# Designs tried in a protein design chat: VH-VL binders against q9vpl3. Part 465

Target 1, 224 residues: q9vpl3
Amino acid sequence: RGKINIQRPKAPHYERARVVAVTQPKYPELPKAKSCFKTRAERTQQQQENPYNEIIAREVRNWLDHSRLVAFFHLSSITADDIFRVRVQLHKQNLHLKSYGSKIIEQAVKNTRYEAIVPLFHSNHCIVFSPDPEKTAALLRIVRRVPQMVLLGGIVEETMLSRNQLVAYAQMPGLHAVQAQLVQTLSQAPGHLIQQLQAHQNSFVQVLDVHAKNQMNEETPKST
Short names: E, the ipSAE of ESMFold2; O, the ipSAE of OpenDDE; V2, 0.75 times the mean of E and O plus 0.25 times the DockQ between their complexes.

## First folded at step 17 (VH-VL)

Design D181 (framework fv_anetumab; at its last look DockQ between E and O 0.40; V2 from the best seeds 0.71)
Fold by ESMFold2, look of step 17:
Structure D181 (fold): chain C 224 residues (1-224), chain A 121 residues (1-121), chain B 111 residues (1-111)
Amino acid sequence: as target 1 above (224 residues)
Amino acid sequence: QVELVQSGAEVKKPGESLKISCKGSGYSFTDYWIGWVRQAPGKGLEWMGIIWPEDTFTRYSPSFQGQVTISADKSISTAYLQWSSLKASDTAMYYCARDYGIYESYYFDYWGQGTLVTVSS
Amino acid sequence: DIALTQPASVSGSPGQSITISCTGTSSNVGGDNYVSWYQQHPGKAPKLMIYEVSNRPSGVSNRFSGSKSGNTASLTISGLQAEDEADYYCSSYTKSSTPYVFGGGTKLTVL
């Protein structure tokens, strides 16, 4: 029998009502509109998808779209307390420390210019997002307290930068016009970014290997 | 103008406690590391430790770990160096300094004027 | 810990160029590691002269330059002047440990 639900009145602005409902992923289930025009095949396909993965992937894309600074780190073993304390210090500078599964990152950046970052997530990692690229120096000053966070590179003003380029960017004058000019100059060689990131990562591994060999040699009797 | 102003000279006897101060001004005190450096009479500079004033996270040189306490009060932009029991060998000039380095770079761009601590007899 | 080694003293005449060395290891001076230099006049606090091997802070004369080769960093003072007479310290961060370390210091005498 048909009763009128006065709590859900007719929406005269159909397009805006749909957009608002979609932008609230934790929004409670809409009681009566969930399938009125969808076919059985569309409902089955929608049921088979893992909707939480796409919601998280949209979160990552939203961070990427609204962050003029993104920094990528390798993350070695660290206590939950130490990483939480770093997150608090970063947050006070409008720097947002996040970690996402590599599959989610791959899904988020698929068919974008940022697909090149996916190899960085083969190992344990974390990402720092910020709308404030002028906070790059603050980020790199705070992370000094956590040697477990090893900088791999980043994105500034939609341009991918190597580790050395990001550090150089952080040390340049704070005038916005100068920084914009530098980012434009660096972006004239955009195809080298992954090679530079991988080379620096491999160089870091080589330095660790040298340290391990030096420690082994120091415990071996020297013959001279 | 960035400035670090330290407390005045101290004359103490062995066994006494002491807390010296370093007040920063002209910059955002909680956004930078503060280090402490010792210089014994006629000797070189020795790094003692470093503090992040916002939450008082500290790291000490192995030579000074357990020998001194580094602390800060961010509400008055002040860092401290403290001994619970002074020794004659603690006689030295003590400097605080702001560490401006990022990532793998460490350097002190502004220094306090120094606090002379004399421990004798 | 590995200390940074500096000569105890160096001397030069006005107008001469002199170089002060700072020798460490591959873990603190060599490779991509950074070294800084400080000048200290008697009774005064140290002053930063060079950071990150070769960079000069604002207000430091271009007569001061820094470099490194292998495990040795160098501070070069060209056109030596009487006011350059001071103690000079190098410093580094050791990537294999936590401590920021200073060299033993070099007394520069202008003859």
Scores: ipSAE 0.774, ipTM 0.885, lowest interface PAE 0.9, mean pLDDT 79
Fold by OpenDDE, look of step 17:
Structure D181 (fold): chain C 224 residues (1-224), chain A 121 residues (1-121), chain B 111 residues (1-111)
Amino acid sequence: as target 1 above (224 residues)
Amino acid sequence: QVELVQSGAEVKKPGESLKISCKGSGYSFTDYWIGWVRQAPGKGLEWMGIIWPEDTFTRYSPSFQGQVTISADKSISTAYLQWSSLKASDTAMYYCARDYGIYESYYFDYWGQGTLVTVSS
Amino acid sequence: DIALTQPASVSGSPGQSITISCTGTSSNVGGDNYVSWYQQHPGKAPKLMIYEVSNRPSGVSNRFSGSKSGNTASLTISGLQAEDEADYYCSSYTKSSTPYVFGGGTKLTVL
């Protein structure tokens, strides 16, 4: 009994071939899925709101709402390892480094007061969140280790700050120190004001005295 | 009060190893960069490198890369500068200093008293 | 190597004002980078006198002031006193592999 070559089956007899051809189920041509010809615009619109993106967007909003310090960084050719190391250091200071997609950020801040930050997220970016605005200096010290982290700006106490403003904020003495300085300055102000007021009064009195002396001298009749 | 106290003067021969120390006090040691600066006799200040004491991340000047090792022990708030093999050209005053700067601002606000290292045959 | 250039020496009489210059490039002094100034007396550690171009640390005399124009930073000492005789070094951040650079130093002599 010859080994049936399963790899090259003999062509069936012509009659059998005819029957097989007629009995072959004609599967309806699957409608060429309109999906293949969907315009880039339709594909972008049908980007099914990934329920996952919505969840992440809510997370981002939650971070924004509960953070008193938010800093935005551009990432230029940074390794995952470098990011991790920085993240660990930041975390020790209660600074939370997060990375989100630009679309997620856009979704998160849409129709909010933070919508103006969207242009900052056109490239690779990360965000640092903190409940403590006094940690701004600590943040900016830690990120020095990674030159690839470029500061773009931030939000402090619900106020959007430019890069330079954020750095300036970090350099300011703490609120208490500023208050102390203000109190000191205000406490010194009365002394200066009193001096100035007294100076004007003294000057006025001097002028009056001179005037009085001059009048007395004019009233002294030349005794002929 | 913030203070950096360095180890005493060292007299060594060429080829010997040396480790000098800088102890910080009066501030959170792990929250600030510590730098080392060399000053050869009659010469100017040379930046050698800086260290983040918390995880001992270090950055060196190219001229000192591979020539020295900067380390730190945060448990005792101490930074170190080390040579594996000293040269006569290593004769200098060495200062540690706290870097108080932020982001692109680099400056040393507190300095150690310096450690004189003399390498002579 | 990015170098900051300082005059080797400057002199002045008591009560005068003197200026020490520190010249760099657009990548250091001329940039958004910050300049610092240090005073060093003989046999002593350097002392920070000016940071971020014009800021004075606590305890530094108001006679010391800093400024920058273009690629040149300047330290001005007004009302020169004998105690001001020292070496002065400028420093700057650089966007290079060396984030920190010192000037060559200036010896100030009070006549």
Scores: ipSAE 0.859, ipTM 0.938, lowest interface PAE 0.5, mean pLDDT 87
ESMFold2 (binder alone), look of step 17: mean pLDDT 90; pTM 0.928

Design D182 (framework fv_anetumab; at its last fold request DockQ between E and O 0.51; V2 from the best seeds 0.74)
Fold by OpenDDE, fold request of step 18:
Structure D182 (fold): chain C 224 residues (1-224), chain A 121 residues (1-121), chain B 111 residues (1-111)
Amino acid sequence: as target 1 above (224 residues)
Amino acid sequence: QVELVQSGAEVKKPGESLKISCKGSGYSFTDYWIGWVRQAPGKGLEWMGIIWPDDTFTRYSPSFQGQVTISADKSISTAYLQWSSLKASDTAMYYCARDYGIYESYYFDYWGQGTLVTVSS
Amino acid sequence: DIALTQPASVSGSPGQSITISCTGTSSNVGGDNYVSWYQQHPGKAPKLMIYEVSNRPSGVSNRFSGSKSGNTASLTISGLQAEDEADYYCSSYTKSSTPYVFGGGTKLTVL
């Protein structure tokens, strides 16, 4: 009885090999953990709303609701130091520079009037909040120091503004200044009218005087 | 009314140091950029740089980077332009001006009277 | 160096309208409306005449107007007066390391 070579077992007879091949348990391929193939986006969606994210989202909402000026910036390659310096300067003007993740922003503004801002947050962004819309010019002066802060747009008095509109808004005289200008313009209007009325009267009088002088010159007989 | 008053004319020799001043009044000095502009005799205007007086953040033209120092003392609403070592080529009129522009808009709405710097051997 | 090109000189008679051009590139004049104009009388500091292409500061005569087409900004002075004789400089924001640049200046002579 030949020693069964356990190290190199003889290939089974063809029929046995067929039976073994057919009877081999097909172990279901373990479902490739869908988690490994889930796109970063899908993974982020399934992440249970981190209670922390909810808190931050509420904070963002609170800032949006209590701000009369909101400005959105894209941040290109900017240093932490530059951001800090800008933040300090903005803070002195009661402007609050904040940075939030896109997901947090999305969560914060979902089903709100601010939902339209979500497309602005595709990359590194910061938001500046202020209770005073009159600080828009100050904001835009300060951010000049950081060309990496690119203005995308903003919200002023609950109105969404494009970049250009926000800049234009910043250049407008304040309400009080406009009122003052109006008052000045209105106060000058009567003076101009009086001047114009007087100018016509004066011109008329001058024409009459010239006519009168011409008539007097015609009546002076050439005393031969 | 907004006013910028500059220090008086300077006559210096090459190699000497100089610091000229620009005092702002009639507005919040720390809330606006102050710029310096050079005008060589018979030449045009040259933008040198700007300073944010509150924290003395400065931006220079590449042509003037390292050649001059712009500084400010907000306590007395004064901006400065200084040279460590003057050259004959530094002979020019120097103007300070308030930059009223916002964001990418740069323009000077109020100007100092200018400081004439003459550097001659 | 980004240079704005101005004519060296322009002249006009009293009462005429003259135009000073300032030509740059798409990275300055041709970009956003950030062109300014300054008037400088001999021995005096420059005075802002136009900002952001077409805006006049308070106290500037309505005879001065600014416009832009393509890469060329223009300062128009209507009803030319003797007092308008001065040097005029354009300026613009640039996207370069130098954020602000002046033109070479134009001498306006009133004949």
Scores: ipSAE 0.870, ipTM 0.946, lowest interface PAE 0.5, mean pLDDT 87
Fold by ESMFold2, look of step 17:
Structure D182 (fold): chain C 224 residues (1-224), chain A 121 residues (1-121), chain B 111 residues (1-111)
Amino acid sequence: as target 1 above (224 residues)
Amino acid sequence: QVELVQSGAEVKKPGESLKISCKGSGYSFTDYWIGWVRQAPGKGLEWMGIIWPDDTFTRYSPSFQGQVTISADKSISTAYLQWSSLKASDTAMYYCARDYGIYESYYFDYWGQGTLVTVSS
Amino acid sequence: DIALTQPASVSGSPGQSITISCTGTSSNVGGDNYVSWYQQHPGKAPKLMIYEVSNRPSGVSNRFSGSKSGNTASLTISGLQAEDEADYYCSSYTKSSTPYVFGGGTKLTVL
């Protein structure tokens, strides 16, 4: 009743759509022409975009929503045994190694703040999810055994971190240690207190969103 | 509080077998790499290999691949270095050490006291 | 890759500042590569003094400092004391099959 493709935003040229619709025969030829029109690649593409992909995309969204630590890796060729052994070691630390297709990642993060991660998935990759951001050091210690996993960056407490920022975060003292040091500082002279609070504030800001090359040379937060 | 305690000195003949030990305490043994380092008399330090104690994943220096066996028993927090047939050139001090590095950082923060192995006719 | 080069010996008097060098290549010392330093007294195990170029472990005196310029890492000891007399080894990571490369060692003599 309406014009063909009139409600489709930014659709391909309407002349092409109209021509195809007008040239189709009514009854017997339409089913036969449809079965012959699709190439093997088009059939495969359509099969991949069915409800199964939506279920997997919801899984990815759920991992992103419930993980306070997410780490992104490029993954080059590796044996199934080697990647399985790493997955087991990571799992023991509540670190969950996953891999998804780029189309599924795009669907999962569409219209979210995480759309910026999509380019990371154009090549072979893997992702590590965890509810425990304090496990970042354990993650980076375990993956040393697998040169094929190259760290690209991550998300900690909903903040995007570069590779260098994530490594620096892994070496920071825990939140508990920072709180303990602040309590001790409050018992000291006022000038000393201001200096220590400014140092911790500057270190925290530099770790989370600073993009300067010299982050590797800055004073490392004390560990606990 | 972190300690690595090694087995005592050994005097052996060429061709004999030997297994020396390194017991870790004061930390979670299965959460860190353990390395073995050799020091021949009057010489410098040589890395031999590392082990991930939880599943015994091991990397060897090419100079020592096939010459020694590195293993671990996580139930007693102990790593081992083993020879099936000692040579006189195996005479050296052998250290175990914990590797505390992450990602592309590799360094030994705690060392065992060393085990002197003497192999002579 | 080539071995890490250290001077065979250095000396200094108490209270002086001395520097021990560790020279490698762009693939093991230069760029973003990490270097660590170990102190070894006669008959004792090595002790970590500096990691990741310039960081001190807890319990190591601030008289010890590390730095790097180009393909050369440096360990500097200020306020030299008799107990600093020891052998010092640098080490670095390489992305080869030998990720733990040690320098040949430097004997520090306190006069």
Scores: ipSAE 0.776, ipTM 0.884, lowest interface PAE 0.9, mean pLDDT 78
ESMFold2 (binder alone), look of step 17: mean pLDDT 90; pTM 0.929
OpenDDE, look of step 17: ipSAE 0.867; ipTM 0.942
ESMFold2, fold request of step 18: ipSAE 0.765, 0.761, 0.751; ipTM 0.879, 0.873, 0.868
ESMFold2 (binder alone), fold request of step 18: mean pLDDT 90, 89, 89; pTM 0.927, 0.921, 0.922
OpenDDE, fold request of step 18: ipSAE 0.867, 0.864; ipTM 0.945, 0.944

Design D183 (framework fv_anetumab; at its last look DockQ between E and O 0.37; V2 from the best seeds 0.71)
Fold by OpenDDE, look of step 17:
Structure D183 (fold): chain C 224 residues (1-224), chain A 121 residues (1-121), chain B 111 residues (1-111)
Amino acid sequence: as target 1 above (224 residues)
Amino acid sequence: QVELVQSGAEVKKPGESLKISCKGSGYSFTDYWIGWVRQAPGKGLEWMGIIWPEDSFTRYSPSFQGQVTISADKSISTAYLQWSSLKASDTAMYYCARDYGIYESYYFDYWGQGTLVTVSS
Amino acid sequence: DIALTQPASVSGSPGQSITISCTGTSSNVGGDNYVSWYQQHPGKAPKLMIYEVKNRPSGVSNRFSGSKSGNTASLTISGLQAEDEADYYCSSYTKSSTPYVFGGGTKLTVL
């Protein structure tokens, strides 16, 4: 009994082939799912709000609401290892490095005062959050190790700052130092004012004295 | 008060190894970069490199890459500069300094007193 | 190698104002305001005099001022005193592989 070659079955007899061809179930052509022809725009709109994205968006909002310092960085060809190392260093300073997708950020800040940050997130970006605005200098010292982290700007005390403004803020003496300087400046101001006021009074008195002397000299009758 | 104190002068022969030290005090040692600067006799200042003492991340000048090793021991607030094999051309004053700059601003606000290294046959 | 160019020497009389120039390129001095100046007396460590083009550290005399125009930074010392005789070095951030570069130094003589 010849081994039935299961790999190359002999073609059935013509009559059997006809019967098989006629009895083959015609499966209705699956309606070409309209979904295949949906424009990229329609597909993007129907992207069912991934419940997961909503959760992450809420997380981002929470970070924004509880952070007094937020810094935005562009990441240019940075390795995961480099990011990790920087993250560790930042974490030691209570600085929290996070990375979110642009869509998540957009969702998170939609209809908020922070909506203006959306254009910053067109490429690979990371955000550093901190509850302490005094850590801005520390942040900017640590990120020096990674030239691929490009500072774009930030939020300090609910105020949006440009890159230059954020750097300038980091360079400012602490609030107490500034207050001390203000107090010193204010304490010196009265001395100068008093001097100026006294100078004017003294000048006035001098002028009056001169005038009085001149009048006395005019009233002295030449005793002939 | 912020202070950087360097190790004493060294006289060595070519081929010898050397490690000089810089101890920081009066500030948080791990929160600032420490840099090393070379000054050959009668010459100008040369930036060698910097170190982040917390995790010993280092950046070198290309001229000094592979020629020296910068390290730090944060437990004793000390930075080090070392040579595996000294050359006569390594004869110079070496300064450590605290880098107080932020982001792209690099400047040294406090300097050590310097360590004179003399390499002579 | 990105080099900062300084005059080798400058001289002035007591009470005069002198200016030391530091010339770089658009990639260093001409870029962001990251120029610093150091004073070095013979046998002493350098001292920071100016940072970020125009800022003075605490304890530095107001006679020292910094400015920048184009690719040239300048250190101006007004009311020149004998104690100002020293070497002066400019430095700048660079966008190259070497983030920091020093100028060649300028010897200031008070005549």
Scores: ipSAE 0.857, ipTM 0.936, lowest interface PAE 0.5, mean pLDDT 87
Fold by ESMFold2, look of step 17:
Structure D183 (fold): chain C 224 residues (1-224), chain A 121 residues (1-121), chain B 111 residues (1-111)
Amino acid sequence: as target 1 above (224 residues)
Amino acid sequence: QVELVQSGAEVKKPGESLKISCKGSGYSFTDYWIGWVRQAPGKGLEWMGIIWPEDSFTRYSPSFQGQVTISADKSISTAYLQWSSLKASDTAMYYCARDYGIYESYYFDYWGQGTLVTVSS
Amino acid sequence: DIALTQPASVSGSPGQSITISCTGTSSNVGGDNYVSWYQQHPGKAPKLMIYEVKNRPSGVSNRFSGSKSGNTASLTISGLQAEDEADYYCSSYTKSSTPYVFGGGTKLTVL
């Protein structure tokens, strides 16, 4: 009756009955118009991905068009700090470390002679671009500090090179006529080079997995 | 002409600190790894570690991790090997050397003249 | 840990050829692994004689050659001369422990 100065909730009946009705639907739940909502969400994501992918694909194409040296690496797990420090060291040598999704790479090289590189990007990877092919030795000297970066091969003066060919190129004398002749000779058999890259990529991944496990086991900090 | 010039011989007592130097010239100092190698009297060569002088990234042999510090001052093209507390067993000739290898190739193409460190009471 | 095995000493007469061996494992000498050779005269710093198994740096005589078979690398010195008398060390890279390992050294005596 009383008196009303005690502020107690007017439920529990009203509040409990309403909550129970919301949480216990009496009729079977049919699948909602999932196709309709899913289509809208998919469309929005597809639209955003398409413009973003094309912008990034143009970036990749620009790098390929303006780089006389492109090197491909498999990249296993590495700390952000370690990869950043390597990126800085490479940048000081006009070597530009990048990574892109395989779909973006495929889009960037579609209808070009470089379509064959797409399979290299189905696993963790990174790419180094440079306008300076004479910096190949510098690249390979710097990456010695990062066993997580495993060289797969590269492109020099528009010619696809295997891992061993790229390393051999890096060690050649600086005479530009010799370098030009080597690139020309290698370009005469691109089909066999692509086949070798694909075969060795699978082999390198298996070997890298074994070495990564050994590396982690042997790189525990020594107490001082 | 590539040259690595090391600081002069040192005679020290156990427990003292020491920092020896290796100055490179005739090449782009920050473009190559520098290694340190120990040779105890009458003994063979032992690798101690390497440094990338541009940012002072180092790797040490497990036998020497925590026992020495490798550092560099790129502004004067100089690498250093440093002990905080010398032991008699640190008596040895110490060499610095430039590592010219790429990717999975490692070799020292130029060596300093060596710094003899003698630790005795 | 792992070591590269060299003979303690080798000798030869002027004009002869000698070979110094360096034996390791499949993980440091065998396969695609590289081996280097260094010459060290008494009281002097080591000098690179052979890198990447068989390559000579500029200024190293053609009398020095390197080779590898299985897990053993070899340094061959042809036409021995008195100045070849020195200690010789092989070295290799290892991926599982130290990046460098040196052999114990071989003292070459020219008779």
Scores: ipSAE 0.783, ipTM 0.886, lowest interface PAE 0.9, mean pLDDT 80
ESMFold2 (binder alone), look of step 17: mean pLDDT 90; pTM 0.933

